Miniprotein binders against Glycerol-3-phosphate dehydrogenase [NAD(P)+] (gpsA). Designs and how they scored, part 23

Target 1, 321 residues: Glycerol-3-phosphate dehydrogenase [NAD(P)+] (gpsA), of Methanothermobacter thermautotrophicus (o26468)
Amino acid sequence: MMVTVIGAGSFGTAIAQVLSWNAEMVRLMARRSEVVENINRTRENSAYHPGVKLRDNIEATLMDGSVLEESEYVFMAVPSGNLRSIVRSMNSSLEDKKIVSCIKGIEHPGLKTMSSVIREETGSRTVFSISGPNFADELIRGMTSGITVGASTRYAREIAGLLKSPRIILDHSENVEGVEFCGILKNVYAVAMGILDGQITGENHRHSLLTLCFREMNLILNEMGYGELHDRFCGFGDFLLTSTTDKSRNRTLGLMLGKKMRLSEDSTITIESLRSIRAIRELTEGLELPVLEMVYQTMQEPENVNLYIREFQERISRPEF
Below, E stands for the ipSAE of ESMFold2; O stands for the ipSAE of OpenDDE; V2 stands for 0.75 times the mean of E and O plus 0.25 times the DockQ between their complexes.

## First folded at step 7 (miniprotein)

Design BL6 (from BL2 with E11Y E58Y; at its last look DockQ between E and O 0.02; V2 from the best seeds 0.00; counts 0 for: pae O 17.4 > 1.5, other shape alone 3.752 > 2.5, off the site)
Fold by ESMFold2, look of step 7:
Structure BL6 (fold): chain B 321 residues (1-321), chain A 105 residues (1-105)
Amino acid sequence: as target 1 above (321 residues)
Amino acid sequence: SEKEKIVEEFYKRMREAWKLLYEAAKTGNREQAEELIEEAWEIAREARDYAKELGDPYLERKAWRMEYRIAYTHFEIAEKFGDKEQAEKSWEIMEEAYEQIRKLT
């Protein structure tokens, strides 16, 4: 089977390597010609994964819908902010494809999940998702990773076959959007844990706050109809990885905010995080979500983080918040 | 209506206070920073008076948060220039503003 991965960033390259063990050939679409040349000439994407040799059955190309003809599955791994325009430029080539979103972002404004964006632009009803505790540098190096496949059962088996290896643990949910929302929410709460870690000491306190973050994440999942996902790889597993690990970009962003350190104004992680936080806040209007409120207020006015943490701490001292 | 005009005046003062405070934090000149802080205080207190006239606890809390921020910024400026006496005064004022925020939560 032929598979295409659209997006040759960190995760896209990693998932292409995973797919290469089970697909006959993997086409990896990159935006930059130097990435295409690097991969095809040297079997390395050194911009994103220096020192990692890619398998021979991966072929890089520029983003071009005309090369999709032979692919049955297409994995989307582009930045969330670019997804709609990329899909729109290829829409006729994507109509009959089975499309798996690997993207953990949400549109703002519009409040659309990535699978929803793909369905709107293509009209396709075969749009699926994957998510889990999958740092790309560990995934591409063959370290054990868990992945939740969001698809109806028949397609989930096919996708699982494409991802299968001794180092990949798979679980499954029929809730495509639920799997995506787990990935969005865990990033929001990873920022929250970073902020709190910046000003809170003591392991008892830290783990109590992890519990409160996870409770709030679950409240949101339940209210959206995705409560079944709380204990899947895309749920608790990804939340823990992202909220407790120094490699997490979202937790690092939060830590810098909590320490009142200067941020890069144009950083991709800052832009993506704020977009997700705003989107989730709008989708959860009417719920009392103290952690989310603390994160939102801090992102709006970072210099006042001490005040917002203080307000959060006093709010949670009530027995039922 | 007159109520709508009061709300407009409240938000105008809040925006101006934020601008003044931002400039106070950025200047390297102590005298200029003190002048900007003093002006920000005047404007923030006017905003709080408008919020009290409206009888809106949400707007009143916003006004107290502005005063909290002004006090904390002044504390940071005092720390930067080694003025321990002003830093202690600013911290005390900040704590008083927080007490007002807490009463309104």
Scores: ipSAE 0.000, ipTM 0.316, lowest interface PAE 14.5, mean pLDDT 88
Fold by OpenDDE base, look of step 7:
Structure BL6 (fold): chain B 321 residues (1-321), chain A 105 residues (1-105)
Amino acid sequence: as target 1 above (321 residues)
Amino acid sequence: SEKEKIVEEFYKRMREAWKLLYEAAKTGNREQAEELIEEAWEIAREARDYAKELGDPYLERKAWRMEYRIAYTHFEIAEKFGDKEQAEKSWEIMEEAYEQIRKLT
């Protein structure tokens, strides 16, 4: 089977490498000819994974719908903000494809997950997702990683076959949107933990707050009908990774906020985080979500972070029994 | 590759710095953590200079990522010990490193 990965970024390249173990050929699509040429010539995507040799059955190509003809599966690994335009440009070529979104993001103001955007633009009925605690640098190096496959049972087996490796642990949900939603939601709470880490005095405190974050995340998941995902790789796994690991850009962003540092409004991570937080807040209107509120307030007024943390602490100190 | 070794060594030292940070946070031994951070900075600078000389944007980006992580570690140390000045400096380095990473992406 030939497989295409659209997006030769960090994750796209990593997932291409994973897929290359099971696919006959993997086409890795990039926007820039320079990247394509570099990958094909050097067998490395040095911009994202220097020193990592890509398998011989990975071929880089330009983003062109005509190249998709031979691919049954298409993995989408582009920035969330570019997904709609990219998919639109290749719509006719994607309509009959089995498409797997690897993108952790939400479109604002429409509040659409990436799979929903793909479905809307392509009309494809075979749009799926994967998510989990997956740093691209570890994934491409073949470090053991858990991945949740969001697809119907039939297609989940096919996707699992493509991802199959002794180093890939898979779980499954039929809730495609829920799997994607976990990937968005976990970033909110990673920011929260970053903010809170600035004031944590001990491990008991950290893990108590982490528990509260996870509980609130689960409350939202339950409200959205995605409660089954709480213990999946896309849920707890990715939540934990991004909330506790310094490699997490979202957690680092939170840590900056916790120190009353002004965020660069032009930074991609800030924009994506703000988009996600606003989207989740809008989707959860009417729910009492102290952590989300603390994060949202802090992002708007970082100078008052101590006040918002205090208010948060006061809310959580109320007995639940 | 020698480049990979430098990166691995950097990550190793950074991990050790984090361990020392954690211990220092418990015992108050900041000096040992600071020494290790300085060593990590030397490695990161060497890696960055080497990457720049080679004209390898990726390696340069990787070096900036290392600098980011070192700065972050130093930030955490500074915060833990109440060194506001160092915390601010480390943060500035993080922002710069992040910006460079984005430019090289």
Scores: ipSAE 0.000, ipTM 0.148, lowest interface PAE 17.4, mean pLDDT 86
ESMFold2 (binder alone), look of step 7: mean pLDDT 87; pTM 0.855

Design BL7 (from BL2 with E8Y E11L W91L; at its last look DockQ between E and O 0.23; V2 from the best seeds 0.00; counts 0 for: pae O 19.0 > 1.5, off the site)
Fold by OpenDDE base, look of step 7:
Structure BL7 (fold): chain B 321 residues (1-321), chain A 105 residues (1-105)
Amino acid sequence: as target 1 above (321 residues)
Amino acid sequence: SEKEKIVYEFLKRMREAWKLLYEAAKTGNREQAEELIEEAWEIAREARDYAKELGDPELERKAWRMEYRIAYTHFEIAEKFGDKEQAEKSLEIMEEAYEQIRKLT
């Protein structure tokens, strides 16, 4: 089977490498000709994974819909903000494709998950997702990783076959949107943990707050009808990874906020985080979500982070009995 | 190019230094962590300088990303040991690195 990965970024390259073990050929699409040439010539995507040789059956190509004809499956690994435009440019070529979103993001103000955007632009009925605790640098190196496949049982088996490796552990949900939503939601709580880490004096405190974050995440998942995903790789796994590891850009963003640092409004991580937080806040209107509120307030007024943490602490100190 | 190879070697060394630093930070060995931080910063500066000389924004961005990671780890160490001054310095470096990454993106 021929497979295409659209987006030659860190994750796109990593997932291409994973897929290359099972696919006959993997086409890795990049926007820039220089990247294409470099990948094909050097067999490395040095911009993202220096020193990692890509398998021989990975071919880099320009981002062109005409190249999709031979591919049954298309994995989307572009920045969330670029998805709509990219998919629109290739819509006719994608209509009949089985498309797997690898993107952790939401479109704002439309509040659409990436799979929803793909469906809207392509008309494809075979749009799926994958998500999990998957740092690209570890994934590309064949380090063991858990991945949740968001697809109907029929297509989940096919996707699982493409991802199959002794180093890939798979779980499954038929809730495509829920799998994507976990990937968005976990970033909110990673920011929260970053904010709170600046005031944590012990591991008991850290893990107690982490528990509260996870509980709130689960409350939202339940409200959205995605409660079954709480213990999946896309849920707890990715939540935990993003909230506790230094590699997490979202957690680091939170840490900066916790120190009253003003965020660059035009930074990619800030934009994505703000988009996600606003989207989740809008989707959860009327719910009491102390962590989300603390994060939202802090992002708007980082100078008052101590106030918002205090308010958060007061809210969580209320007895449940 | 030879310069690219040098930058990649420095990036590799920097990553290794960062890993060691991260492990030292976990163990709570401040002295070892401080030594490793100095080494990591030296490597990071060299990597960045070479990347800049090469005129490759992608390599320079990578150097800044590693610098960011080193600074972050240093921040965590500083916070762990109650060194507020160093924590603030590390945050400044993180901010700078982040801005540079943005500019080079």
Scores: ipSAE 0.000, ipTM 0.142, lowest interface PAE 19.0, mean pLDDT 87
Fold by ESMFold2, look of step 7:
Structure BL7 (fold): chain B 321 residues (1-321), chain A 105 residues (1-105)
Amino acid sequence: as target 1 above (321 residues)
Amino acid sequence: SEKEKIVYEFLKRMREAWKLLYEAAKTGNREQAEELIEEAWEIAREARDYAKELGDPELERKAWRMEYRIAYTHFEIAEKFGDKEQAEKSLEIMEEAYEQIRKLT
C-alpha cells in the first residue's frame, strides 16, 4: 500500500521512517524544495534529523494534492496553525482518504481539534489520530515507543499494521478526539513544570508537582468525557515523558518563561503553546484549575511570572479537605 | 577504565555544583550567595571540560543545564537585592546556555 505523510518536520519525517518498514512506498510532503532535494538525493532530512539515513522507499515531494491519488492513508504532521490552509490547498484530493492526525494542537479561535478541522475542510468521514510518548529523534532511530491509535477498531487494525514493529507498542481507543486532547493537555502541563523548575528543591518536590499537574489534566479529561484515556500511552505516558525530560520543547519553553527569558515572537513552539493554552482555558471555563491559570497568566504577562508562581504556591499550600 | 574515571570526575563536579547552588539559594546573605555562585561557576566549567573530553553530547547537555541553573540562581539573587545589571547579565547567560542545550537535542 502507498502512504503519504504531509509535513516533513521532525515528527513527520520520523513517522515516515516508521511507516516505510510496512508500506510499499511512503511519500513525504514538504513545503520547501531544499528539504525535498535533501531527502531524495542524500536520504537525509538534515535540517531535522542530521545523520539519520532514510529508507529508500521514502520519496519526498512538494505539497501537491495530485500525487495523493495512489495513497489510501494520509498522515498529517504539519504545525496546527497551518493545518486549515494546507488542507484547503489540497482541494478535494483528501475527501476519500483515511486521514491520521499526528498533530498535538488545537485551533484558536474556534476551539476545534485537528481531526475536526480536517473533517470540516475535506469532507472525509475517516479521520483518526495517533499520540504517545514519541520524541521524534528516538522514534526515527528505532528506539522503543508506545503509540495510542485513536480510531474505530476496523481502522485501528489497519493503522496498527502500518506502524507494526518489534519496537512499537500499540494501544487503542475509539475516541479520536480524546487521543488528541491528551496530546494537547500534556503539552500545557509540561510548560507548567518548566515554569516551576527553578522552585523545585528536590525529587519529592518535583514528583509532588507532577502529581498536581497530572491530577489537573485528568480533571479536564474527565469533564470532557475522555477519562478512560488517562492510563494510555497518549495519557500518562506522554505526560510523564514531556514533563520530565530536557528534550521536551514545551518544558523548555516553560523554563524560559520561569526565568524571564525573552521569547521569540516567531517561535513555532511559543505560538502553538499560547494558542493551546488559550483554547484549553476557554474550554474549561468554570473549573478551578490553579496550574492552568498560572501557565495562562505567565504566557500573557511573562514579566510577572514570579507573582503568578507565588499565587500558585499559596493556593496549593491550603488543604483541599 | 579511563572513561569511567573521567565520568566520575564529571559527576563529582556536578554534585558539588548542585550543593553550592542549593546553599546559595537558601542563605539569604548576599555576599555568601555571590561567593557560592562564583565557586559553582568554576566547578561547572570544569565539568563541561570533562564532558567535552569524553565527546558525549548527553553529558555536555547536562553541563550546559548546570550553567543555566547557576545563572538562574544568580538572577534570583540579583532580583531579590535589586541588582538590575546582574539580573540582565544572568538572563543573557541563561539564553546562551539554553541555545547550547537546544543544539544538542
Scores: ipSAE 0.000, ipTM 0.141, lowest interface PAE 18.7, mean pLDDT 86
ESMFold2 (binder alone), look of step 7: mean pLDDT 87; pTM 0.855

Design BL8 (from BL2 with E11Y E58R T105R; at its last look DockQ between E and O 0.02; V2 from the best seeds 0.00; counts 0 for: pae E 12.9 > 1.5, placed apart)
Fold by OpenDDE base, look of step 7:
Structure BL8 (fold): chain B 321 residues (1-321), chain A 105 residues (1-105)
Amino acid sequence: as target 1 above (321 residues)
Amino acid sequence: SEKEKIVEEFYKRMREAWKLLYEAAKTGNREQAEELIEEAWEIAREARDYAKELGDPRLERKAWRMEYRIAYTHFEIAEKFGDKEQAEKSWEIMEEAYEQIRKLR
């Protein structure tokens, strides 16, 4: 089976490498000709994974719908803000494809998950998702990683076959949107933990706050009908990884906010985080979500972060009994 | 067919217009973005009208998708610059376009 990965970024390249073990050929689509040439010539994507040799059955191509003809499965691994544009440019070529979203983001203001955007633009009925605690640098090196497959049982088996490796642990949900939603939510709480880490003096405190973040995340998941995912790789696994490791860009963003640093408005991570936080806040209107509120307020007025943390602490200190 | 060629041409024009608009929006040049928005709207309306005349639901759906994109981009610009009125207008256009896309499926 031929498989295409759209997006030659960090994760797209990593997932292409994983898929290359099971696929006959993996086409890795990049926007820039320089990247395509570099990958094909050097067998490395040096911009994202320097020193990692890509398998021989990975071929880089330009983003062109005509190249999709031979692929049954298409994995989407582009920035969330670019997804609609890219999919639209190739919509006729994607309509008959089995599409797997690897993107952890939401479109705002439309509040649409990436799978929803793909369905809208392509008309495909076979749109699925994967998510989990998957840093690209570890994934590409074949380090053990858990991945949740969001698909019907039939297609989940096919996707599992493509991802199959002794180093890939899979779980499954039929809730495609829920799997994606976990990936969005975890980023919010990673930012939260980043903000709070600036004020934390002890591990008891850190893990207590982490528990509150996870609880709030689960509250939202339950409200959205995705409660079954709380203990999946896309849920707890990705939440924990993103909230506790320094490699997390979202947590780092939170740390900067917690230190009253101005965010770079031009950074992809800032844009995606802001979009996700706004979207989640809108989706959860009417719910009492102290962590989300603290994050949202801090992002708007980072100079007042200490006030928002204090207000948050006062709210959570209220006795439940 | 000649109709198919015309449809393809509209698709091409719409894609190009949107690409330019999207790039302008990313640079933060509001004036340029607004000009490109107007141009994109003209193309989208023309495409929609033509699609309706032809009875081509695919083209019409694509035109509505373009309108959705334009509105969305305009929304993002409006939010970035604090123009609440335009943001609301753009949101309404997005909702309408989305509803039309659904009906044409």
Scores: ipSAE 0.000, ipTM 0.194, lowest interface PAE 12.4, mean pLDDT 86
Fold by ESMFold2, look of step 7:
Structure BL8 (fold): chain B 321 residues (1-321), chain A 105 residues (1-105)
Amino acid sequence: as target 1 above (321 residues)
Amino acid sequence: SEKEKIVEEFYKRMREAWKLLYEAAKTGNREQAEELIEEAWEIAREARDYAKELGDPRLERKAWRMEYRIAYTHFEIAEKFGDKEQAEKSWEIMEEAYEQIRKLR
């Protein structure tokens, strides 16, 4: 089976390596010719994974729809903000492909999941998702990783076969969009944990707040009809990893906000996080979500983080009876 | 619409107050910081007047958040320069602003 991965960043390269153990060949599409040449000549994507040797059945190419004709499965691993334009540029080449989104973002305005964007642009009915606690540097090195496959049962078995490895643990849901929302929500709550960690000490406090964050995440999942996903790899597993680990970009952003450190407005992580937080806030209008409100207010007016944390603390200290 | 014009005047005042407050927090000159804080107060009170004219609790809450921000910044400046009297005064004003924010929730 021929498989293409669109996007040769950190995760795209990692998932290409995983797929290479089961696919006949993996094509890895990169934006820059320098990346293509480095991978094909040296078997390394040194910009993202220095010192990691890529398997010889991975072939890098530029982004060109013509090479997709040979692939049955296409994995999308581009930044969420670029997805619509990239899909448009390849539309006719993607029309009948089985497409798996690896992207943990949401389009705003419009409030569309990545799978919805792909379906809208291509008309394809075979659009799926994967998500889980999968730091790319650990995944590419063969460390144990859990992945939730969002697909109908037959396609989930095919995708599982492509991902099969002694170190890959899989679970499954037919709710493609739900798997995606888990990935979006955990990033929002990772920012929240970062903000709070920036002003707190003590493991009791940290773990009490983790509980409140996870409860709030579950309220959102339940409201949207995705409640069965809470204990899957894409749910609890990814939430826990992203909210408690220093390697998490979203938690780090939150930590800087909580410590009142200056942020660059042009930062990619800041832009992506704000977009997701705004989208989730709009989707959850009418729910009482103190953590989300604290994150949203802080992202809008970072200079006032101390006020928003104070408001949050007072709200959660009130009896619920 | 006349309401839309009043809303724009509210936000213009909020942006100017924020700019003055930002400059006050960055200067190392105590006298300049105090002057900027006083100007920020005047503009913030004008913004609150616009919010009251509109009768919009959301905008009124935003105006009180600005006053909280000004008071807190003034408290930090006072602490930095060891002015205990001003620090206590600023803290009291900050607490009053917070009570107003809470009532408008």
Scores: ipSAE 0.000, ipTM 0.372, lowest interface PAE 12.9, mean pLDDT 87
ESMFold2 (binder alone), look of step 7: mean pLDDT 86; pTM 0.841

Design BL9 (from BL2 with E11R Y22E E58K K62R Y72L; at its last look DockQ between E and O 0.01; V2 from the best seeds 0.00; counts 0 for: pae E 19.7 > 1.5, off the site)
Fold by ESMFold2, look of step 7:
Structure BL9 (fold): chain B 321 residues (1-321), chain A 105 residues (1-105)
Amino acid sequence: as target 1 above (321 residues)
Amino acid sequence: SEKEKIVEEFRKRMREAWKLLEEAAKTGNREQAEELIEEAWEIAREARDYAKELGDPKLERRAWRMEYRIALTHFEIAEKFGDKEQAEKSWEIMEEAYEQIRKLT
C-alpha cells in the first residue's frame, strides 16, 4: 500500500519512517523546497532529525493534492492552527481517503477536534486518530513506543498493520475524538505540572500534584464520555511522559511561567497552549477544576503566578476537597 | 536428569550469545562485528533447537528474543556503517522473530 504523510516536521518525519517499514512507498509532504531536497538527496531531514537516515522508499514532495491520488491512507501531522487551511487547499483530493490525524490540538473558537475539522472541510467519512507517548526523536530511531489507534475496528486493524514494528505497542479505541482529547488534555496538564514544578520541591509533593493533575484530566474525560481511555497509551502514558520530561515543550512553558521568566522567544508554543487552555475551559464550564483554573489564570496574568499557585494549594488542602 | 542437562546447555548458549552480541556492539571494526554477529546467530539457533527439544514454549520464546536482539544489533551496526541492504535484511529478520515471540505468547 502507498501512504502519504502531510507535514514534514519532527513528528511527521518520524511517523513517515515508521510507516516506511510496512508501506510500499511513503510520500512526505513538506512546506519548504529545501526540506524536500534535503530528504530526497541526502535521506535526511537535518532541520528536525540531524544524523538520522531515512529509508529510501520515503519520497518528499511539496504540498500538492495531485500526489494524493495514489495513496489509500493519509496521515496528518501539521500544526493544529494550520490544519483547516491546508485541508481546504486539498479538500477534493482528500474526500475518498482514509485520514489519520496525528495532531494534538483543538480549534478555538469553534471547539473542534482535528478529526472534526477534517470531516467538515472534506466530507470524508473515514477520519481517524492516533496518539500516545511518542517523542519523535525516539520514535524515528526505532525505540519502543506505545500508540493508541482511534478508529472503528475494521480500520484499526489496517492502521495497526501500517504501524506494525517490533518496537511499537498498540492499543485501540473506537472513540476517535476521545483519543484526540487525551492528547489535548495532557498538554494542558503538562503546562500545569510545569508551573507547579517551578516552585515546589520534594518528590512526595511533586508526585501528589502529578496525581491531582491526572485526576482532573480524568474528570474531564469522564464528563465528555471518554473515560475508557484513562489508562491507554494516549491517556496515562502520554500524560506521564509529557508532564515529567524536560523535552516536553508544554512542561517547559509551564516551568518558565512558574519561575516568572519572560516569554519572548517562543510565541508558537505559547499561542498553541493558550488556545487549548481556553478551549478546554469553555468545554468544561460548570465543572470545578482547580488545576485548570490555576493554569488559565496564570496564562492570562503571568506576573501573578505566585498568587494563583497559593490559591490552588489552599483549595486542595481544605478538608472538603 | 536429562531435561536438566538440556536446560543447562540452553542457558550456556544464551549467555555465550549475549556476550558475543555485547562485543559486536562495542567494536569499531566492521568485519569483526560481522564475525561476532554470525557466531551469535549460530549459538542462538542452537539454543532454540534445545528449547524445541524440551518442548517448552517459554524457553523457545526466550530463544526468539535473543534472535530478535541479535537482528536489532545487526541493524544498528548496518546503520552505523551505512549498509542499507544489510539494515533492511536485519529489520526483516527482526520482524520475523517478533512474530514468533507473539505467536508463543
Scores: ipSAE 0.000, ipTM 0.119, lowest interface PAE 19.7, mean pLDDT 86
Fold by OpenDDE base, look of step 7:
Structure BL9 (fold): chain B 321 residues (1-321), chain A 105 residues (1-105)
Amino acid sequence: as target 1 above (321 residues)
Amino acid sequence: SEKEKIVEEFRKRMREAWKLLEEAAKTGNREQAEELIEEAWEIAREARDYAKELGDPKLERRAWRMEYRIALTHFEIAEKFGDKEQAEKSWEIMEEAYEQIRKLT
């Protein structure tokens, strides 16, 4: 089976490498010809994964719908903000494809997950997702990683077959949107943990707050009908990874906020984080979500972070019994 | 090839810089941490210069990633010791490094 990965970024390249173990050929689509040429010539995507040789059955190509004809499965690994335009440009070529979104993001203002955007633009009924605690640098190096496959049972088996290796642990949900939603939601709490970490004096405190974050995340998941995902790789796994590791850009953003640092409004991470936080806040209107509120307030007025943390602490100190 | 040697040297330096950062993060001594960070910066800057000379955007991006990591480590240390000024500087460096990584991506 031939497989295409659209987006030769960090994750796209990593997932291409993973897929290359099971696919006959993996086409890795990039926008820039220079990147294509470099990948094909050097067998490295050195921009993202320097020193990692890509398997021989990975071929870089330009982002062109005509190249999709031979691929049954298409993995989408482009920036969330570019997804709609990319998919639109190739919609006729994607209509008959089994499409797997690898993108952790939400479209604003429509609050659409990436799979929803793909469905809207292509009309495809075979749009799926994967998510999990998957840093691209570890994934491409064949480090053991858990991945949740969001697809119907039928297609989940096929996708699992493409991803399978001794280094990939798979779980499954039929809730495609839920799997994607976990990937968005976890970033909110990563920011939260970043904000809080600046005031944490002990591991007991850190992990207690982490528990509260996870609990709130689960409350939202339950409200959205995605409660089954709390213990999946896309849920707890990715939440934990993103909330506790310094590799997390969202957590780092939180750390900066916790120190009353002004965010660059033009930074991609700030924009994506703000978008996600606003989206989740809109979707959860009427719920008591003290962590989300603390994060939202802090992002708007980082100078008052100490106030918002205090308010948060007061809210969580209320006895449950 | 000479290029391969340079890349290997680059990789060696990157590993050294990482070790320095790990040590800096583990030390409870501010002065020692600062020294280790400074040494890491020297390595990273040299590496970036080498990458530029080679015209290898990959190595350049790696060097910027190292700078980001150094700045992050320095930020964390500065925060730990209450050095707001250094924390702010380190953050600016992180933003710059991130932007450079993005441009090279």
Scores: ipSAE 0.000, ipTM 0.154, lowest interface PAE 17.7, mean pLDDT 88
ESMFold2 (binder alone), look of step 7: mean pLDDT 86; pTM 0.847

